# VHH binders against q9p7j3: the designs that were tried, part 141

Target 1, 174 residues: q9p7j3
Amino acid sequence: MILPLFPETQVHVFVYENVSNCAAIHEQLISQNPIYDYAFLDAATILYKKQVYSAIIRALEDRRDEQMKTKTIHSEVILSLSPKTEISSAFRQFSMTKKSKNIVVVKIDSKLTEEEEFERLDKLVEGNRVEFSDEELQKLIDFKVLKKNYKLDPSTLENPLASILSSIALRGYS

## First folded at step 11 (VHH)

Design y123 (framework vhh_6qgx_2)
Fold by ESMFold2-Fast, scan of step 11:
Structure y123 (fold): chain B 174 residues (1-174), chain A 122 residues (1-122)
Amino acid sequence: as target 1 above (174 residues)
Amino acid sequence: QVQLVESGGGLVQAGGSLRLSCAASGFTFSDYTMAWFRRAPGKEREFVAAITWSGDSTFYTDSVKGRFTISRDHAKNTVSLQMNSLRPEDTAVYYCAAESYEMGAPSEYDYWGQGTRVTVSA
């Protein structure tokens, strides 16, 4: 995918369910293995495609404006999902963990086609790839996690999209 | 201010053992993932081992699995690398590194020591 505001930036998003090797992937991230240069999110935290795109756009805006709070664009995407500016809590809230079962994977600045990224990533992730769609994401979300991460009250929980997108866009400013 | 200081490097013969230590000042290791990296002459920096802040899980590069052991002493605020069955290929400067968070992206080590040199003779 090409974003209108960032036409030179290639973006790919993948969804995997029933992943059995999250601990092995986590090990590769800690070792800085360049093959694993992606953002790995816990799907329990993602309800909408627009939620992921909003975080990507925010991260790209911060990179363009030389205001990134992390050292890489992929970590900035994870941070940008959080309504708060505190880096450690953002990663704890949204990152894949060793215990994750379903994940969302984001690639920014790919030099590969989407098909080539599928072939590469399918070899790294031991799980079932599903469509990146609101329908598939809604099967994997944990509403208790979502409510906690975005501080949703009963008046917003039934239709949380606008609240989530606003939280991402206004991160750090209350 | 955060400072990491490595010690324990030296010259050893193949098959020998060496223990490296990393001491921290300005923070407590229990809040950080700690790692050892190495750089051989003319080579790029390579990951060796890590111990996570969230439960002291340990990870090793394949070439050192079963030979090296990373451990943490919370009371002394140190992380150690026990190196057994050393090989000439293990010759490198060894660096201690720390990061304050675990993330779903490649780790961004915030702090690095100056390094300690290990030479393994055939």
Scores: ipSAE 0.640, ipTM 0.834, lowest interface PAE 0.9, mean pLDDT 87
Fold by OpenDDE, second read of step 12:
Structure y123 (fold): chain B 174 residues (1-174), chain A 122 residues (1-122)
Amino acid sequence: as target 1 above (174 residues)
Amino acid sequence: QVQLVESGGGLVQAGGSLRLSCAASGFTFSDYTMAWFRRAPGKEREFVAAITWSGDSTFYTDSVKGRFTISRDHAKNTVSLQMNSLRPEDTAVYYCAAESYEMGAPSEYDYWGQGTRVTVSA
């Protein structure tokens, strides 16, 4: 897909459930294997498509403005999901771990179609692809984790999306 | 309380070898990726090597590939750096570091040692 704000940047987002090889993927990421040039997110931390898009946009803005805090655009996406400025915190909060079962995978600067990218990624991820939708994300979310990551309280639980987006937007301004 | 204590540094001639060791305590060692960094005089701290929590994967900065080997011992809670074919440009204070998320994010490690000095003479 093409984002209106960044017409020259193609992005793809995929959701996998029941992934059996997260530990293996994680090791490849640590080794900085270029084949795994994606942002791998724990689906338990993602509730909305707009949450992911907001993080992507924030990362792209950071890159545009030469204000990236991380080494790669994909790591910047992970950072951008967090209301915290600490990179390590953001990764602990939102990134896929070796214990993850469901993941959201983001590709920035793709040169492939969505289907081509999926075929490529499908070789790396041993799981079931599901639709990238709020409905599917809601099935995978851990609300305890979500509440913790964004410090949601009863007053903000009525409109979690607004709170999440505000947290992302206001990162570094608390 | 968390501690990372480096040892093994010293003076060595070019072409020589040293083995650095880092003893970890105060945290679940097996959950952390361990790394070595170094800071040369007048330069910024730079990444040298890392080993995943499982010990299954390692990676190195280009300048040390083929010469340095990182390893870990879960039974002893130690990480080591075998440095062979040392060069004057390897002269630095070497730091042990630990991170719970094993992505090697720049300068984002949970714990750091105090460092051990390595001096390589020409």
Scores: ipSAE 0.009, ipTM 0.253, lowest interface PAE 9.8, mean pLDDT 91

Design y124 (framework vhh_6qgx_2)
Fold by ESMFold2-Fast, scan of step 11:
Structure y124 (fold): chain B 174 residues (1-174), chain A 122 residues (1-122)
Amino acid sequence: as target 1 above (174 residues)
Amino acid sequence: QVQLVESGGGLVQAGGSLRLSCAASGFTFSDYTMAWFRRAPGKEREFVAAITWSGDSTFYTDSVKGRFTISRDHAKNTVSLQMNSLRPEDTAVYYCAAEAWDFGAPSQYDYWGQGTRVTVSA
């Protein structure tokens, strides 16, 4: 996918359910295996496609403006999902963990085609790939986690999308 | 303000043991994943072992599994690497590293020590 404000940047987003090897993936991330250069999110924290795209756009804006708080664009995407600028809490709130079962995987600036990235990721992730759509994400979300991460009160639960997007866009009063 | 200080390196014969220690200061130790990396003369830096911020998971490169043990002590703000059955191939400078987050993307290790030298003679 091409973003209007970043037409030169290739973005790929993948969703996997019933993943059995999250612990093995986590080990590869800690050991800095370059094959695993992606952002791995816990699908329990993602309700909308627009939520993911808003975080990607914010990360790309911070990179363009030389204001990234993390060292990689994929880490910056994870940070950008959080309404706060505290890096460690953002990663704890949104990242895949060894106990995760459903994940969202983001790739930015791939040197491979989208089809080649699909083929590579399907070998790394032991789970079922599903469509990146609001319908599929709504089957995987944990609303208690979502409420806690974005500090949603009962009044905003009728339409959480606007609140979530505002939280991402206004993080750190940029 | 953030510091990682390694100690415990030295010269040892093949089959021997060494214990490396890393003293951490200037950050909330319990929030950080700690790792050991090494660089042999003329080679690239290699991952050796890591322990998560909670201490509930440890990771090792295949060549050291069963021989090296990583541990942490929150009361002393230290991480250690117990190295047993040392081989000449383990000769390297060993570096302590820390990162504020250990999930979701490849770890970047924001903080590094200056290293401690380990030489294993044949």
Scores: ipSAE 0.552, ipTM 0.784, lowest interface PAE 1.2, mean pLDDT 87
Fold by OpenDDE, second read of step 12:
Structure y124 (fold): chain B 174 residues (1-174), chain A 122 residues (1-122)
Amino acid sequence: as target 1 above (174 residues)
Amino acid sequence: QVQLVESGGGLVQAGGSLRLSCAASGFTFSDYTMAWFRRAPGKEREFVAAITWSGDSTFYTDSVKGRFTISRDHAKNTVSLQMNSLRPEDTAVYYCAAEAWDFGAPSQYDYWGQGTRVTVSA
């Protein structure tokens, strides 16, 4: 997938449910295995496609503007999901953990087609691929976690997308 | 200010032992996974061992499994690497590193030490 705002950057997003090897994936990330060069998100924290796209765009903007706070574009995507500026907080909020069962995986700067990228990723993730859609994400979301991550209250719960997008866009401006 | 200071390196004969220590300051130690990396002459930096923020899990590169043990002391904000049965191929500069516990992407350690040299003679 090519983003109109960033035509030179190919992006792929995948969703997996019932993943059995998140702990193993986490170990590889800790070990800095370059084969695992993705952003691994906990699906329990993702409600909308636009939430993911907004984070990707924010990360790409940060890179373009040489304002990245993290070392890689994938970590910047994770950071960009958070309304908080602290890297540790963002990762705690949105990153895949060893206990995760459902994940969203983002690849930035892919040189492969979506299908080719999937074939690579499928060797790393032991789970079931599902469609990257709001419908599927809504089945995987933990609303308690979502509310906590974005400090949603009754006034914002009627339109959580707007609140989430605002939080992402305005991170560091409040 | 964030600081990681390694110590304990030196010259040792093959089969010998060393204990490396890393003193951390300037950040919330308990929120971070701690790790050891090493860089041998002419080689890229490689992962050696890691211990999670809670201390309940450890990870090792295959070549050091059974020989090296990583541990941490939350009270002292230190991470240690006990290296037993050392081999010449273990010769390297060893670096202490810190990253957020829920790290979701590779190569994102937030803080690094200056390193301590370990030399193992045949």
Scores: ipSAE 0.038, ipTM 0.362, lowest interface PAE 3.9, mean pLDDT 91

Design y125 (framework vhh_6qgx_2)
Fold by ESMFold2-Fast, scan of step 11:
Structure y125 (fold): chain B 174 residues (1-174), chain A 122 residues (1-122)
Amino acid sequence: as target 1 above (174 residues)
Amino acid sequence: QVQLVESGGGLVQAGGSLRLSCAASGFTFSDYTMAWFRRAPGKEREFVAAITWSGDSTFYTDSVKGRFTISRDHAKNTVSLQMNSLRPEDTAVYYCAADTYSWGHPAEYDYWGQGTRVTVSA
């Protein structure tokens, strides 16, 4: 996939359900194993494709402007999902944990095709790949987690898209 | 209430050993990566060692690799740092820290202890 604002940047997003080896993947992320250089997100925190794209665009803007707060572009995507600019809270809110069951995986700057990345991830992730679509994401979301992470009130919870995107775009300002 | 309480610091001669301990309470210890950081006078806080929640993986900064050993005891909710072959440049306040995700960046750790002082004389 090519983003209109960043046509030179290759982006791939994958969704896995019923993942059995999240603890093993998390160990590799803590050890900073370069083979696992992806953003591994807990699908319980992601409701829309646009939510992920907005975080990717924000991370790429921060990299372009030399304003990244984290060590890698993939860590910056995780930070960019948070309505606050606090690194540790963003990772707690959105990162895959050892207890995660469904995950969203983002790869930026891939020199590989989507199919080649899928073959690579199939060796790392023990789960079932599903389509990256709003419909599939809605099956995996935890609305209590979503409400907590974005501080949604009852009036916006039934249609939270605009509030989530505003929180990502205006991170640190509202 | 979350608490990390360090102990075991002190004065030691170069080439000696010390064992630091950190007692954790107020959270589910087995869900957290535990780490040791240190801060020498006039310097920034730096990473020393970490052990994952499972205890299966340990990580060390290059300057202590082979000399320090981190371990954890889930039954006692403690993490320990065995420091051997101590050098004057190891002189610092040592801090215990807990994190649910990434180690290595001080700002990313959820909880911190108050620190224990280690002085290594030449």
Scores: ipSAE 0.006, ipTM 0.227, lowest interface PAE 10.3, mean pLDDT 83

Design y126 (framework vhh_6qgx_2)
Fold by ESMFold2-Fast, scan of step 11:
Structure y126 (fold): chain B 174 residues (1-174), chain A 122 residues (1-122)
Amino acid sequence: as target 1 above (174 residues)
Amino acid sequence: QVQLVESGGGLVQAGGSLRLSCAASGFTFSDYTMAWFRRAPGKEREFVAAITWSGDSTFYTDSVKGRFTISRDHAKNTVSLQMNSLRPEDTAVYYCAAESYDFGAPSEYDYWGQGTRVTVSA
């Protein structure tokens, strides 16, 4: 996908369910294996495609404006999902853990085509790839996790999209 | 401000042991994943071992699994690397590194020590 404000930036988003090798992926991330240069999110934290796109756009805006708070664009995407600017908190709230079962994977600045990224990532992730769609995401979300991460009360939980997007877009601005 | 100070390097015979230590100061040690990297003459820096901020997970490069053990002491703000059954191929400068990220993206280590030299003779 091409974003209108960032037409030279290639963005790919993948969703995997029933992943069995999250611990192995974490090991590769810790050891800085360059083939794992992605953002790995726990799907329990993602309800909408727009939630992911909002975080990507915010991360790209912060990179453009030389205001990144992390060292890499993929780390900045994870941070950008959080309504707060605390890096450790954002990672604990949204990133894949060794016990995750369903994940959302984001690639920014791919040198590969979308099809080539599909082929590459399917070899790294031991799980079932599903469509990146609101329908599929809503099968994987944990509403208790979502409520905690965005501090949603009962009045917002039934229609949380606007609240989530505002939290992502307006973090750090007030 | 932030300091990582390595010690314990030296000359050892093949088959011998060394214990490297890294003293950390100037940050909240318990929030950071700690790692050891090494760089041999003419080679790129490579990952050796890491221990997560909680201490519940350890990671090793394949060539040192079963020979090296990483550990941390929160009371002393130290991370250690016990190196057993040393080989000439382990000859390198060993660096202590720290980072604040937990999961989800490739580790970018925020802080690095000056390095301590390990020489393993045949």
Scores: ipSAE 0.473, ipTM 0.756, lowest interface PAE 1.5, mean pLDDT 86

Design y127 (framework vhh_6qgx_2)
Fold by ESMFold2-Fast, scan of step 11:
Structure y127 (fold): chain B 174 residues (1-174), chain A 122 residues (1-122)
Amino acid sequence: as target 1 above (174 residues)
Amino acid sequence: QVQLVESGGGLVQAGGSLRLSCAASGFTFSDYTMAWFRRAPGKEREFVAAITWSGDSTFYTDSVKGRFTISRDHAKNTVSLQMNSLRPEDTAVYYCAAESYEFGAPSEYDYWGQGTRVTVSA
């Protein structure tokens, strides 16, 4: 997908299920290994492609406007998924943990082609890559986690798209 | 008032040993991953070693594996780096850093010490 406001920004999104090495990946993130410069999200928190893209657009807008609260664009994507602007809670809500089983991986400003990123990530992630689609994401979501993260009531839980997108877009304006 | 205070730096001959210590105060030490970074003259800061908040896992950059050992003492709120078989290439300012277990970002350590200088002569 092309981002209308950022047409020259390369964005790649990958989905992996049944990942067995999340603890090892988490350890590389803690050690600041630059090879792991991606946003690693827990797929239990992501229901729609538009949810991920809304967070990416928000992060890119904050970078453009020199309003980033985190030190990297990838960390800013994680923050941007949260309806609140508190960094530690956003990371607890959306980032991969050592106990995660399914993950969504975002790369922004890659100097590599999508094919080269595929090869690189497949070496880092021990899991099965699946299509980045609403259908595949719906198989991996945890609705209890989604409800808690976006404070969804029973009336919105059956069709939460608009509520989620509004929460991401209106972060800091409401 | 968060504070990380390093000690133990100095001059040592190649093949020698040195122990760096970092005393932490002003935060809940047991919730934080502790790490050592270093910066040699004319080079960028690089990762050296880390120990997770639980103490269950330790990580080392390839050039120090088998020579350096990181440890923590929860009762004293300290993290230590035992440096054995030192090489001239280990000459650098060594920094203690703390990251909340919850942050999970590759480039984000919350707190940094002022650094302690290590000089290894041939």
Scores: ipSAE 0.015, ipTM 0.357, lowest interface PAE 6.3, mean pLDDT 84

Design y128 (framework vhh_6qgx_2)
Fold by ESMFold2-Fast, scan of step 11:
Structure y128 (fold): chain B 174 residues (1-174), chain A 122 residues (1-122)
Amino acid sequence: as target 1 above (174 residues)
Amino acid sequence: QVQLVESGGGLVQAGGSLRLSCAASGFTFSDYTMAWFRRAPGKEREFVAAITDSGRSTFYTDSVKGRFTISRDHAKNTVSLQMNSLRPEDTAVYYCAAESYDFGTPSEYDYWGQGTRVTVSA
């Protein structure tokens, strides 16, 4: 996938449901195994494709402007999902855990095609790949987690997308 | 207030052993995953070992697995790295790090020590 604001940046997003090896993947992330250089997100926290794209765009803007708060672009994506600038808080809120069941995986600056990344990830993730679509994401979301992470109240529930995107885009500004 | 203080580094001959210690203060030690990282001359900082907040799980980079052992002591607020069968390629500055969540990237660790130098001669 090509982003209009970053046409030279290769971006791939994958969704897996019913993942049985999250604990093993988490171990590889703690060990900083370079084969696992992706942003591994808990699908319980993601409601819309635009939510993921907004975090990617924010991370790429921070990299372009030399304002990244983390050491990798994939870590910056995870941070960028949070409405606050606290790194540890963002990772607790949005990262895959050893108990996650469904995950969203983001790869930026891939040297591989989308098909080659599918083959690579299918060897790492023991789960069922599903389409990256709003329809599939809405089957995996946990609304209690979403409401807590974005501090949604009854008035924002009428249009959670606009509120979520505003939170991501305006993180750390005014 | 928050401090991580490493000790135990030094010069050792190949095949020898060293025990590194990290004394933590100023935070609730039992809530934090503790890790060791190292940086060799001309190289980037790399992960060596980690132990979860509960102490139930340990993680090692492949090059040190079977030779290094990480442990923690909640009563003393200390994390230790026992290094056996040392090799010249283990020469580096070793850093103690702490994070409040179970994630191991260097950029996401909350607190870092100043480092302790380990030199392994051939």
Scores: ipSAE 0.005, ipTM 0.352, lowest interface PAE 10.0, mean pLDDT 84

Design y129 (framework vhh_6qgx_2)
Fold by ESMFold2-Fast, scan of step 11:
Structure y129 (fold): chain B 174 residues (1-174), chain A 122 residues (1-122)
Amino acid sequence: as target 1 above (174 residues)
Amino acid sequence: QVQLVESGGGLVQAGGSLRLSCAASGFTFSDYVMAWFRRAPGKEREFVATITWSGDSTFYTDSVKGRFTISRDHAKNTVSLQMNSLRPEDTAVYYCAAESYDFGAPSEYDYWGQGTRVTVSA
């Protein structure tokens, strides 16, 4: 996908369900293996495509403005999903864990096409690919996790999109 | 109360060896990845070595591969770094760090020791 305001930035987003090797992937991430340079998110935390794109845009704005708080653009995407500017809190809330079953994977600045990245990721991730769509994401979300991460009340849970996007856009002001 | 306590630092001549140890307490040691980082005078903190929770996989920065060996002892809740063929550029404060698999952010390790100083004379 081509993002308005960042037309030269290549962005690919992938969704995998029933992943059996999250512990192995997590081990590679901790070990700084450059092959795993992606943002690996727990799908239990992602309800909308716009949620992911808003975090990507915020991360790219922070990179443009030389205001990144993390070492990589992919870590900055994870941070940008959080309502707070606390790195460890954001990773605890949104990052894939060794116990995750469904994941969302983001790649920025890929030198590969979307199809080539799929081929590479299919070798790293032992799970089933599904479409990156609101319909598929809504099958994987955990509303208890979403409510906790964004401080949603019962009335907001019926239509949380605006609250989530505002939390991402206004990170650092709330 | 979580603690990581390093020991084994000191002064050594080039070509010599040192063994660093880190004693961990206050958490379930077998659930944590253990790592060593170092910070040389005037430089940023850099990764040195990691050992996974099982001890089955180890990873090293290129400059220490073949010279340093990381290991862990679950019975004693310790992680060790055996440093052989030491060079003056290995001079640094060495830090033990622990990360749960909940994060996955190497620079944001959950727990850090206070560090142990290693000086390698020319």
Scores: ipSAE 0.005, ipTM 0.192, lowest interface PAE 9.9, mean pLDDT 82

Design y13 (framework vhh_6qgx_2)
Fold by ESMFold2-Fast, scan of step 11:
Structure y13 (fold): chain B 174 residues (1-174), chain A 122 residues (1-122)
Amino acid sequence: as target 1 above (174 residues)
Amino acid sequence: QVQLVESGGGLVQAGGSLRLSCAASGRTFSDYLMAWFRRAPGKEREFVAAITWSGDSTFYTDSVKGRFTISRDHAKNTVSLQMNSLRPEDTAVYYCAAESYDFGTPSEYDYWGQGTRVTVSA
């Protein structure tokens, strides 16, 4: 997908459920395997498509303005999901872990077509690909994790979208 | 700013053991992913082992699994690599590396030590 404000940037987002090889994926990330150059998120932390797109847009804006706080655009996406600018905390809150069962995978600046990225990533992830949609994400979310990550109170938890998007947009200004 | 200093390298015969240590200074590394890499003469740098900030997870390259053990001492702010059953192919300069965040993307280590030399004779 092409974003209106960043038409030169190719963005792909994939969702996998029932992933059995998260530990193996972690091993590849830690060993710096360039084949795994994606942002791997725990689906337990993602409730809406807009949440992911807001983080992507924020990361692209920070790259455009030469204000990235991390080394790569994919790392910047993960940081941008967090309401705070603490890098290690953001990764602990949103990144896939070896215990993850459902993941969201983001690719920015793909050199491959959408179909080629689907084929490649399906070989790396041992799970079932599902549609990137609010309906599918809402089957995978953990509301206790979401509440903790965004510091939501009970009244905000009834309709968290605006609060989550504000947290992403105003990261570093609270 | 984190500085990493390796120690414990040396000359050992095949089948022997060495323990490498990496000391961090400048700030604690409780929130860091810590790793060991090596570069053998005439070869590219390769990953050897890593340990997460919590110490919950350890990772090893296939050629050292079962022979090497990575561990962490929070009180001393050190990471160690216990190398057993050493082989001539393990001859390399060993580097300690640290990343300020874990997982989610391929690790891009922020801090590197200067290395400690390990020579394993036949």
Scores: ipSAE 0.509, ipTM 0.788, lowest interface PAE 1.4, mean pLDDT 86

Design y130 (framework vhh_6qgx_2)
Fold by OpenDDE, second read of step 12:
Structure y130 (fold): chain B 174 residues (1-174), chain A 122 residues (1-122)
Amino acid sequence: as target 1 above (174 residues)
Amino acid sequence: QVQLVESGGGLVQAGGSLRLSCAASGFTFSDYTMAWFRRAPGKEREFVAAITWSGDDTFYTDSVKGRFTISRDHAKNTVSLQMNSLRPEDTAVYYCAAEDYDFGTPSEYDYWGQGTRVTVSA
C-alpha cells in the first residue's frame, strides 16, 4: 500500500488473532533481531484503521522532519499512537506484550508486495490472519484499555475516533 | 531534579560478593529501563546489565553472565546489582543509568549516577 502523502514509502498492515508465540516474538524484539523489523501492536489497543494510519503518517512526518524520538521508524509508529511523549509509556500502552493474543503488525519501507510480505511475516507469527478492517478490529479491541490510553470520557465516547486522532496529532502540544 | 545515587561499593577479595544499589528520584521510575555500567582504569565505560521498565526482562554483558544479577524495586525506586564470584577484572567504578526506551541500546541512556567504586583484590 502506498500512502498519498508519502508516495515513495510502501506500507503494509496485517492483523493476526489467536497468536500463540507472542512471547517468542517479544524476545526477538528485545534482542533486536533484524528479521523482526516491524511494529508489533497489541490489537486490544486498536479500534480503527485510521488510528493506525494516523500513527504511521505521524511517524513518517517525524522522520521527514528529522524529529524522530525513537531509534527506528517502527518504534516511532508505536510512539505515535500515544498521546504521551514518553517512549516507555507508549510501548506500555500500545506495543505487543508477551501476554498478547491478537496483534496488528506494521511494515514501513517494504520492498515487497503485500502478499510477499505476508509470506515473510507468516514465518514469524503463529496465528490466524484476519482482514485489516474496522469490523475486525472492533472484535479484538479492549474498550477499557482504549479508554485508559486516550483518557476517553462519556462525552468523547460518542465519537472516539475524533478524540483518538486528535490525541495522535496533538501529542506534545498539550 | 533527577538523581541516581549508587551505593554498596568497596574492597573485596577475589571470589567474594558485593551488592550495589541505586536510588532513583526526580522521574517516573516505572517508565525507565535501568542499567549498570562500569569503567575500569584506563578503559572506556562498558555496559554491564540492564532491566526493562516492566522488570520482566534482563540482559547482561557476556563476562558477567551467571555471576551478576540485576533487579529493581518499584516500590522503593531502586535498582540493584548482585555481584558474585568477583574477579580482579571486575574492578571499576560502577554507574547506574536510566533510559526512556523499551528496546533501547546501552549507548543512549538519559540519566547517570556519579558511580560507586568496586575494587577486587587478587
Scores: ipSAE 0.016, ipTM 0.304, lowest interface PAE 7.2, mean pLDDT 91
Fold by ESMFold2-Fast, scan of step 11:
Structure y130 (fold): chain B 174 residues (1-174), chain A 122 residues (1-122)
Amino acid sequence: as target 1 above (174 residues)
Amino acid sequence: QVQLVESGGGLVQAGGSLRLSCAASGFTFSDYTMAWFRRAPGKEREFVAAITWSGDDTFYTDSVKGRFTISRDHAKNTVSLQMNSLRPEDTAVYYCAAEDYDFGTPSEYDYWGQGTRVTVSA
């Protein structure tokens, strides 16, 4: 993905379904294995490409303005998906867990080409890579999780995009 | 203000045992993932073991699996590292570390103790 507001920033987003090794990935994250320097999201929480895009832009804006609340750009992406500023709750809401079956993986500031990142990630993730598209994300979303994370009511649930994007952009302001 | 204080280090012969303890204050202990790291002279800090906030999951670096056991006592606000079958290569300063999130990205431990020295003689 090319970001108009950050054209020098290399951004790659990958989607994997039927992942069998999330527990092993989680172990590598806990031990700070540098090979796993990505943001690993539970696909049950992501409905739109624009949702991920907005969180990435918010994180990059916070980095540019020296206002990051976390220590890494990848952690800031996860925080930026949340409508609240509390770091641990954001991670519990959006992060991959050892029980996740479908994941979205974000890489910012890659030193590799997109093809090289695909080759690397395909060795780390035991699952089926699918296109990063609204169509594929729609197959993996859990609407109950989405509703809870963004506090959607019945009036917004049928067309939640604007509400989700507003929540990400205005994080911390209710 | 989060404070972590390590204790239990010392000198021990190869094959011996030591128990390190980390006393935590200034936060709700049960909400934090706790870890042990070590730094040997002339080397970088390396991960040793971790226990998640729930206490249900433990993680170890390969060189200590089966020899070291991490545990927590939330009533005492402590995390402990039981080190058995110690080897000269385990000689290092051992650090207690804590973070309030442990998923989605490589763990960034926000809080660190001052360290406790472990020396294993051949």
Scores: ipSAE 0.544, ipTM 0.798, lowest interface PAE 1.2, mean pLDDT 86

